# Designs tried in a protein design chat: VH-VL binders against q9vpl3. Part 35

Target 1, 224 residues: q9vpl3
Amino acid sequence: RGKINIQRPKAPHYERARVVAVTQPKYPELPKAKSCFKTRAERTQQQQENPYNEIIAREVRNWLDHSRLVAFFHLSSITADDIFRVRVQLHKQNLHLKSYGSKIIEQAVKNTRYEAIVPLFHSNHCIVFSPDPEKTAALLRIVRRVPQMVLLGGIVEETMLSRNQLVAYAQMPGLHAVQAQLVQTLSQAPGHLIQQLQAHQNSFVQVLDVHAKNQMNEETPKST
Short names: E, the ipSAE of ESMFold2; O, the ipSAE of OpenDDE; V2, 0.75 times the mean of E and O plus 0.25 times the DockQ between their complexes.

## First folded at step 1 (VH-VL)

Design d40 (framework fv_ontamalimab)
Fold by ESMFold2-Fast, scan of step 1:
Structure d40 (fold): chain C 224 residues (1-224), chain A 121 residues (1-121), chain B 112 residues (1-112)
Amino acid sequence: as target 1 above (224 residues)
Amino acid sequence: QVQLVQSGAEVKKPGASVKVSCKASGYTFTSYDINWVRQAPGQGLEWMGWISPYNGETNYAQKVQGRVTMTADTSTSTAYMDLRSLRSDDTAVYYCARAGFDYGSSYFDYWGQGTTVTVSS
Amino acid sequence: DIVMTQTPLSLSVTPGQPASISCKSSQSLLHTDGETYLYWYLQKPGQPPQLLIYEVSSRFSGVPDRFSGSGSGTDFTLKISRVEAEDVGIYYCMQSTQFPLTFGQGTKVEIK
């Protein structure tokens, strides 16, 4: 595994303030919380009446439309300070880490070619966007040191790629012509990609369950 | 094509220090970690540590912690391993190796030719 | 540290015959991301090691298809379906699931 924490280079104070402002989530707060005691019909109706869901969904669609690189991650428990450090490092490379609720993602990609990604977001997740696909190598370099972020797959030049395909793409970051050819070659069996992405997420959840049980089993006995 | 070219053989006295270089070419230097692995005469491979040219982060094997420093110069695409307080058992061939993309771990896809370091009394 | 144990330590193989090398780890090599980070390297006489197999079973670029890797958890195998003269050398397994990275002690493959 690599190191779990990356030493964050300290930016000048003025530049740090700018980076923080740019990297902060910019979405309206929801004025009304759902009640767990309401009926399913009432919850569905209240969700449909929430005006902020459509605003945020439009923001997600704009990111998808204007990004040539989109990477999907499963996100395990991580401190606010640790994720902030990762976000700052990513921002320096024009990589934008965003987190959105599963319902908002579903609403954003409904009836689009990306609807297949919805199952990836049933658990805790985050997405990295960039207008520059050459930054795929820098992205993987940074997240390699963040064990809480597990790459599930992504979209490069509007082509859906599995984790392994994204890794292969990243190995040739400086050559546009070769990168374009690689994307074409890797996309020759699109149907298999969706199953691989779903299987990978399921496998990861099961691995986490095994690790959790192993941690509990290795805990010191109840003794003096 | 990807190449890692290392500096020439060194002969040192016990207590001296040695600095081995590894010049990378044929890829984006900051995109891959550089690992150092040594091999004593007739023995197996022993991992020494790694450095990220991207941010200067390092991780050293416990056996050499405190005696080793790994650095990288991005302007010349060159990684360095400086080993101090040399002992007779530091006599080995030292290899640098590029870690491929493996976001949970590292594997070594390309290796330098090796640098022989002999520590004699 | 994860200890990697290879068997056998030495093999003498008639050309064209198969060879098999075992690698056992003291702990499971399954990572939290669902991958198993086990690698095989070949060091030919007078040369640096070269990557043969990554992530248990994937052949590195240019590696002949007579090489195959398999295994899971703590037990891994490298197979050569038909050993050729150019396959002479010392084979090492390596894990990178947990730092420090550790190698097996090596298996010497010779031709009879």
Scores: ipSAE 0.007, ipTM 0.465, lowest interface PAE 10.0, mean pLDDT 77

Design d41 (framework fv_ontamalimab; at its last look DockQ between E and O 0.14; V2 from the best seeds 0.00; counts 0 for: pae E 5.2 > 2, placed apart)
Fold by ESMFold2, look of step 4:
Structure d41 (fold): chain C 224 residues (1-224), chain A 121 residues (1-121), chain B 112 residues (1-112)
Amino acid sequence: as target 1 above (224 residues)
Amino acid sequence: QVQLVQSGAEVKKPGASVKVSCKASGYTFTSYDINWVRQAPGQGLEWMGWISPYNGETNYAQKVQGRVTMTADTSTSTAYMDLRSLRSDDTAVYYCARDQGLYSTFYFDYWGQGTTVTVSS
Amino acid sequence: DIVMTQTPLSLSVTPGQPASISCKSSQSLLHTDGETYLYWYLQKPGQPPQLLIYEVSSRFSGVPDRFSGSGSGTDFTLKISRVEAEDVGIYYCMQSTQFPLTFGQGTKVEIK
């Protein structure tokens, strides 16, 4: 429609909200010698909590196991109409927008290689899943119009990618087989290469700074 | 080697239309967006809008909204900018530029040579 | 719209001497993703603009290290440590933090 693409999101409602209760009451730990004998009612309560959480956690695990593209976003305040329109656009590209509680995510990825993603969910978030990693470019083009969705990173072909790595991957062409090979090469090279280049860049800048200071004290000839 | 080659200069009368072409080579045309930027004589740069060859999506600057149509032909790797109802203040050099950024980055790493459009009676 | 203001509008520089160009925006260019989308372009005489600096301080491929960018928020600077004859032209800053994309009015750099 005619609304401009606003890069600045609406102020996050969460940042100004007063948190009434952040932490559950800290219960004293009972001595083991006194044994925590549970009544029938207490067992029933425990049982009811587990089935719901596990069903949703299994859904998350299934998405993670069967998606070759997973992208993580921070989600600022957004109207239900706007998020629905985004979900529809994504769905047309076989991209599935989901949101889960942080406890569910932690339960779903516990003792898996994806456990490293848990810190991404300490704030408002959403996740996009797809079986097709070639749709990464389509995903990023759709969300560039949605300032409320801030890319944090992703997983492509079981390889975790930073925000910048995911953007770089999206610009690579190719067939499915070629894309899979390029993803492995790109994720290995950018991760280690970027770290090494940043280390050498910082070291090189530091050497130049020391050299410049020494030059101010001891001028060298420039005749060449 | 990335290249953007634009169509030749045009002289038009007020009220006419002009269609400028921008042929891309040296990269996958559908992987990048094409922006249009114009420069009036002796003036600075003014962004007009972009088109995504991937899906045909466009975004137009408000000043030209309703008078401009940007299209892309993926079979020829060519972007087009059609500006209608020309006015004398549309006299400018029109550039196409490749948009390097997905997500939230919109910067222009390669530019066409420019197309001079002159609108006069 | 974010207004981009460059100073000075023209510079005459003796070859080999440094040059500095200021660009100020009417509002912060810090995006909600923590990045600042401020760019510098050089338009040499008779040529289209070319990208020089992206995201405040990163040099584009093939740009000599005598060019450096700095700044944050609303205040940005392009520095040329030693101006050469090939550096003549008009320098533009641009922001893409918010639509519409907007350019500074340009700074003409000439050799004395």
Scores: ipSAE 0.117, ipTM 0.569, lowest interface PAE 5.2, mean pLDDT 78
Fold by ESMFold2-Fast, scan of step 1:
Structure d41 (fold): chain C 224 residues (1-224), chain A 121 residues (1-121), chain B 112 residues (1-112)
Amino acid sequence: as target 1 above (224 residues)
Amino acid sequence: QVQLVQSGAEVKKPGASVKVSCKASGYTFTSYDINWVRQAPGQGLEWMGWISPYNGETNYAQKVQGRVTMTADTSTSTAYMDLRSLRSDDTAVYYCARDQGLYSTFYFDYWGQGTTVTVSS
Amino acid sequence: DIVMTQTPLSLSVTPGQPASISCKSSQSLLHTDGETYLYWYLQKPGQPPQLLIYEVSSRFSGVPDRFSGSGSGTDFTLKISRVEAEDVGIYYCMQSTQFPLTFGQGTKVEIK
C-alpha cells in the first residue's frame, strides 16, 4: 500500500481508451460515402491536429516501436469481465492487450511502414503488444480459449506475418535467434501480406454473413 | 521422451467421487494443455474437457459440467480430474492426452495408459 | 454438437489387402481460418488411442506411409494401402473445428 496503491483504484488507462472509442460521435454511412476528397482530407488533417488524438496516437506509436511482438485480432462481442480475465492472463506473460479507435490507429501509423494495416481496423478490433517475441506461443494458447478474439496476423521483429506465419513462428524451436532468422525467411512484401490478412478477415466476415443470411432465410419460411 | 502416467484403477459406489491423476514427463508441462477422454466398456471415445496447466483455465463438456473439476499442479507436473456424484454410466477407462496444437487446433499426440473407474453397488 | 459418423462399423481384411474407412460430419469442418480440423486415431487392443493423421491428411511422426487421409467439408476417408497384423484395432475420426470435440463411433479392423 502507498500513493501508488491509492492511484490504483481508478480504472486503468485502457478502460479510458475504450470509453472514448465507444462514446466517439458516429456519422451516418451515406454522408461519409458521399464525402468529396477535399472533405476527407480536411477531416484527416483535423484528426492529426486534435491534441487528445495525437497524445493517444503517440502512445500507440510508442507501443509499436518498443514491442517486438504485435498481434492483431478481430474482436466479437465480449463482456467486460471476460475481456478483463483475458487481459490479466496475458499480463502475467508480459503481453499487453490494448484497444484503440480506428481513427487513432490510422493517425498513429500514417506515413510509417505500417500504414498498410489500417484497413484491418475498420471493424471491432484489439491489439496485443509485447517486448518479448518468445511469448508468441503463450499468446496463442491463451487466445485459443477466447472465441471472440480471432487472430488476423501480426508483426514480429518488425516483420509483418499472416496468421499462419505467426502460428508457424510460435511452433519454432525455443531459441530466440533461430526464431528471428525464421521470421526473415517467412517475411513477405507488405502489400501481399496485407491482402492475406484482409482475406482472413473477409473470410470470417463472409462466414458470418452466410450464417446470418441462412438464419434469416430459415426464419422466413419462403426461400423462393 | 514424452510420457503421461496415470493413477491406478478405482472401484467406487454410486454417489461417491473419484480423482484420477496424470503425471507428465519429458516436456515443459505448462507449454501444452491436457485433455480428458473416457471410454465406456465396449463403446467409443467421449471428450470430457481440457485444462491449461499454464494458467489453470478449464473447459468442460456439457454432459459433465457441474460434476467435474480439472486441476494441474505445476510443481509435480501432474494433472487431475475429479468427478463427483458418480453414476453407473460413469464406468469407463479415463485417458489424459496432451494437446500439441496451437491457436485453433486440438490434436492429441500423446496419451496416458488409462485409468479404469468402475461404479457399482 | 457436430455428429461424426463412420462407415463401416467393422471390416475383416486379408493381410496385404487395402482397407478404407469413411467419416462423415453433420456439418462442414472448415474453420473460419481456412483450415479443416479432422484427425484419425488408432486404438490397438488393450492400449490407449494413438494419433495417425492430423488436419485431414498429415501423417503424425512415426506413422507408416501406408496410411493416408483425404477429404474436405463433411466427407473424409482414411486409407490403408496394405493392412498388416499390427494395424488391428479400432479407428476413430475426431473433429476440433467446434466445441465440444466429438469422435466417430469407431471402425473395428480385424484380420480374416
Scores: ipSAE 0.251, ipTM 0.595, lowest interface PAE 2.7, mean pLDDT 79
Fold by OpenDDE, look of step 4:
Structure d41 (fold): chain C 224 residues (1-224), chain A 121 residues (1-121), chain B 112 residues (1-112)
Amino acid sequence: as target 1 above (224 residues)
Amino acid sequence: QVQLVQSGAEVKKPGASVKVSCKASGYTFTSYDINWVRQAPGQGLEWMGWISPYNGETNYAQKVQGRVTMTADTSTSTAYMDLRSLRSDDTAVYYCARDQGLYSTFYFDYWGQGTTVTVSS
Amino acid sequence: DIVMTQTPLSLSVTPGQPASISCKSSQSLLHTDGETYLYWYLQKPGQPPQLLIYEVSSRFSGVPDRFSGSGSGTDFTLKISRVEAEDVGIYYCMQSTQFPLTFGQGTKVEIK
């Protein structure tokens, strides 16, 4: 009995094919709930201008205006529990994790200096806000442990930075540390200069002393 | 000051297990990953894996996969490395190291003093 | 796995003279994010390794200016402008571009 080729079933006889075609229950195409196939972004675009959206947009603007550190993340298959955990951890560092719809973001940043961030919000995203740019390192360390959060970029001190630039920024010594180092360097510079200037003078004085001693030794007549 | 203090030297027989501890101090323990690196006598450095004290996530080197378990106790700020089915080639100094890396960067800024593990029949 | 090859394996240097150590990788260490993740460590006798250079050329805090790192792609160099007695030990390059993390064989630096 020949192995039934399940990969390429033989086309049924014409008459059988007709019967099968007529007897195939036409299951009403389940209304493809258009809603199930619409991306969150598409769903948010169809939301009618709700006065509530304006309120939220104002909130977003307020966060942007008062934050010295803003980081943008893509969320990939993250659970509510995971988000909550991350939120708590961030909060302990005075970092505020927020999630807004793309339309709200667009509305919030329209005609502002932040308009360039709109292209970053095409899917599920979250934003982390902080009043302290020195918390960038802390933020990146926390996010490193959350693979579902993908860093896209950010704003530090009103400057938009790429992902790599944010990392580089976080690796730099803090402003105070740099200032301290600068002060230390500046404080040492005069000392070195003085030492160098004095070294030449001291050398000259030593040479003169040697010369004076030699002259005194030549003028002492051997009173034999 | 950041310090990593490891447990004392261990002598084990082949087939036995060893558990090395690394106590961290001087920083927030959950904020930094801990890596383990070993060094056989007269040999170079070999990375074994890392653990995140924050969520318990681990990544082990393939060479020790299945034999190593890394854990972290946040209450005591101590990381542990358990190595099972010990062989003679597991004789080495084992180091814990703090990962200073940010996001995609991985590098070690502070190291423990090392723990000598000798596997001898 | 990325194989890191250091040359030379041993170097004897007169105090005050410069030293150079090469590290070559079996593949490019340029990550997809555009960064190169190469690091240099020094292990002094009887001590654990200590970080010298991170990301090819950046000196770690407290590391003297006489240490410098350079390179790109697969070829990297650590230079010591003036070797001092305290610089004695074994130098290791490390890559973290991909897992597993791998180290060079080490270069032993001794003073003549």
Scores: ipSAE 0.416, ipTM 0.720, lowest interface PAE 1.1, mean pLDDT 87
OpenDDE, second read of step 2: ipSAE 0.383; ipTM 0.701
ESMFold2 (binder alone), look of step 4: mean pLDDT 92; pTM 0.935

Design d42 (framework fv_ontamalimab)
Fold by ESMFold2-Fast, scan of step 1:
Structure d42 (fold): chain C 224 residues (1-224), chain A 120 residues (1-120), chain B 112 residues (1-112)
Amino acid sequence: as target 1 above (224 residues)
Amino acid sequence: QVQLVQSGAEVKKPGASVKVSCKASGYTFNSYGINWVRQAPGQGLEWMGWISVYSGNTNYAQKVQGRVTMTADTSTSTAYMDLRSLRSDDTAVYYCARDSYEDFGYFDYWGQGTTVTVSS
Amino acid sequence: DIVMTQTPLSLSVTPGQPASISCKSSQSLLDSDGYTYLYWYLQKPGQPPQLLIYEVSNRFSGVPDRFSGSGSGTDFTLKISRVEAEDVGIYYCMQGIYLPRTFGQGTKVEIK
């Protein structure tokens, strides 16, 4: 009634395939068209043409629900090759780089404890997710070489942290009790921490205002 | 598990070139960088350069810049260091070492070394 | 280039006694990412170097607990609580914060 080798011709490789499948991220992968290197205008137009914004918002909520580490970045212009290299290094450490439009982010976090992050996405942005908060250190090490990605802040164990606080958290790898105490201390002043994260975004808004003013002066040479 | 196996010893005349190989096994080859480090007889360790296997990007130490080329063949999981215009002071044991990240990491696994002797 | 300076250059230790090796960098190895890019390697006679300690104080897989690393900024120390015969060799510190990567000149540890 059959022989084991005949019944399972790929048996020698099945165990490897099974291990890979078990370790694969459970989150749906976004098409490259929705990646961090897209312009804001392209993302906005794509969202207007996409009838399934609610499905993508659920994907974002799924990432937030299953990630104990979330880091927010401002993203300057970056090539497809450069972002691919960053994604490979991040993925190796179970860190997942994603880009979503502001409307989708807003839909995902509306009526949640994370609603306050919406202002961070008024500029070009991307987000890194991980189920492992101990990977904060690996994240910062990898991103150090990517000047186009500027850390704005993040969420560790459901607590909002500024850039400096994330750096401090990363400096204590393997000291779980001390790290937990730091997070608890920071959670006692959530309003101040949210304001610090918002201040970073406001600095970029000011840069955009200066840029717009310079463009206006170029269009109207008679203006000072 | 993780292994880096280098090619055998070479004896060269001044002005010749040498190509040292480093065959990787036990890990995903294109996920790590490869560094090359040399050690002259009775001397300390000297970093020669680095290659990103997946991008092909390289960075070479100033004193060998222009004489060295580092390459990687992903189909054979083998990295190469080609050093040209050999001088007697290039006599050394050459090591390949895996970068724990693409670069800026630590060298977690090292090859056994390849002795290169340059003499007339 | 960052210059790495080790002291002492040579150390003879009675078996079971502690040993301490110092490493100083010409500039800080602490990066804005919060990591200090300082590593320790051991080269036993006739063997390639092997990683002992990464990022100042983290012991690599299989490294005995008698080895410990400490320090910050520009000043670092490798300690061996009880030196054994298998610990003889040349110890090197390395910085990885900037290219080119640079090593200390090495510290030879031998048994009396």
Scores: ipSAE 0.000, ipTM 0.435, lowest interface PAE 12.8, mean pLDDT 75

Design d43 (framework fv_ontamalimab)
Fold by OpenDDE, second read of step 2:
Structure d43 (fold): chain C 224 residues (1-224), chain A 121 residues (1-121), chain B 112 residues (1-112)
Amino acid sequence: as target 1 above (224 residues)
Amino acid sequence: QVQLVQSGAEVKKPGASVKVSCKASGYTFNSYGINWVRQAPGQGLEWMGWISVYSGNTNYAQKVQGRVTMTADTSTSTAYMDLRSLRSDDTAVYYCARELYDSSGDYFDYWGQGTTVTVSS
Amino acid sequence: DIVMTQTPLSLSVTPGQPASISCKSSQSLLDSDGYTYLYWYLQKPGQPPQLLIYEVSNRFSGVPDRFSGSGSGTDFTLKISRVEAEDVGIYYCMQGIYLPRTFGQGTKVEIK
């Protein structure tokens, strides 16, 4: 059996070659970027408008729009292995760890409600996305074991939270529990009000009765 | 370095109140909770309650419910435990401990040195 | 309330020998996220408690590798591979999943 020359594979049989040619995915010919004669200024401008960056920016925006929990972290001297471990742990909780360049983030959030997050991205950063705001506690639990990840802040239910607020949020009972408690409190409020109003009325009546009794006692002439 | 420094020993009469302080340093005070745990002489550890420094939310053990008030002052990074209507069985060493952020509490990673409260007639 | 039961309550160990402490909870300490809220503390004589193990098997910072934790659900064990003089004190398990927080009775470890 002749040594398969890996460096010069024999041309496939004509019929096979025809089938391969027809089944080859026709990738749209990338417009031949006439890039050879672009001025330095045009190259710099084109580098700024890298279609790839736009795609990534759209991705970031999509994550932001579909996430109910977004947390921003600074990364300090973290190894790839450590990041991977954290990513796996987060993924198990349906938390998605992503890292984007600052420029991409700026493009993504420009002229959007998320523009306020831009100042958070001055150095090496990562973002954690989740569709479930109840996972905030789980997120914090995981990342607290990673000293290289420093929480900067986040977005929960479309509200920007500081680091401290995010921590506080994680400590609060779930929204449903709070709502239930609120409903209970509201349901009890009328009863308490009625009781208080009645108490005041009763007290007033008692005071009037005492006054009436005292007046009656003063009007009874001591029949000498 | 994280440190919790508690106030000094207290001797109180039955029916009196005691307020123990816990000064925190080395971390962002309002990002963590504070727990209080007491230990009677020769006995085990007893959880008294928890305060969220940021929200001010508290949860107290049933045994001390109605007699205890936990507070936190963010300006001074100090937590306080006020125990009223003291009884002889309140004689114990009282500890403050830092709690990591969690939905309902997690674990106590740093402890104060303890404050001895003696209730004697 | 969750009851934490430690066994034994007292243990005398020869230096260099292993020690094992059991902690049982009346209810599962596993949450829906897969975390188990069991913690081990050591209180050395005249000192406040210090954290040894968090979430069943994780050593806290500065804790020697001779300490190990294991278990699941309601049964947990703290092991010391080689007991040293500095390991003398009272060991407590604690559950952190439900309020009120509850501790075991404590296990006093002494050196023979």
Scores: ipSAE 0.012, ipTM 0.517, lowest interface PAE 9.2, mean pLDDT 83
Fold by ESMFold2-Fast, scan of step 1:
Structure d43 (fold): chain C 224 residues (1-224), chain A 121 residues (1-121), chain B 112 residues (1-112)
Amino acid sequence: as target 1 above (224 residues)
Amino acid sequence: QVQLVQSGAEVKKPGASVKVSCKASGYTFNSYGINWVRQAPGQGLEWMGWISVYSGNTNYAQKVQGRVTMTADTSTSTAYMDLRSLRSDDTAVYYCARELYDSSGDYFDYWGQGTTVTVSS
Amino acid sequence: DIVMTQTPLSLSVTPGQPASISCKSSQSLLDSDGYTYLYWYLQKPGQPPQLLIYEVSNRFSGVPDRFSGSGSGTDFTLKISRVEAEDVGIYYCMQGIYLPRTFGQGTKVEIK
């Protein structure tokens, strides 16, 4: 709250230019009389084929491949300072908070068994990755104190779990064999998981509406 | 809204058993653990034990270990506490209370209305 | 077992005046995750306990801002800035860091 604000450092501009230059295709020669304008459909198609997006999608796939714990969150309005503090707390537990655009998530999970998660990312979202599934309890404790982050579900040991299943997994003490057995027992057909995740998201919308109305009522001056 | 509704008062003789129920509504039953806490007349709160509704795992206070069984029926969203070999010092109001992280040391956010159990000759 | 000790055991306050309750634990309630597992509950006459404060200083949903919690390690305080009639009851602290969960003996707050 002082005069100095803590800012997350940005990647240097030259790194962006270098990445684009390396991935640029050979430019075709065009006749002088040919139109240089592109239709909306052509712009959309080229955007989806953007080499830069594919590079970031590979980063996402790398995180998925090397993480035994992945948790998905809806993210409400939050200040840069608040999210930075959450990121620091998570990092101390080897939990890595990342945000990616919906198109990039779709590219990363396309043609994989995790393609079903794409609808979760149509609104504001973030993902937490960790190589250590025993950190699920630590994750939920940290996030419980951040009302702007709402758990939607996750992936543990390559198994997709609903919010309730992930919470149940977190409640198991550090007997890894018991936790692994629980994950197998909790496993359901992808259709069931999708329905559970979407139902929780719908329930969360209702909870947010009630919470917002309660906060509005509490904000008015209290009278006896 | 979240509600935990408990069964009615019980009067038992020493050596009998009592089974208290706690019916949950307004939330996903399997997502939370249920704690049981008792309060003897004019005394403070005493933790009795805990059950994970989903897994069925339990942990009981030493004082009642071997005499208590906690169970949950997910089809009716109801938790149960069965206390056997009742003694006069088991006379108390028994509360059920919801906990999100039942084994990790979290808090009890919602409580049932309580069930009075009286053990007398 | 962790022993929780509350002081005072009872206090009478004039409406609108502040009240303060102390809770001491026999060992630290600070976990390796950096959080302190100390909770405050209020039991109104003839009613079940209700959560007021979780993890030392966070107010539960619907709890008025006149309630505040503070402390660290083994020493904790619950403060009510201006006591109202509906605040009458018995206040309990609880530790949630280890099983068994244990409560303080309770502090009875009443209006003069």
Scores: ipSAE 0.000, ipTM 0.458, lowest interface PAE 12.8, mean pLDDT 76

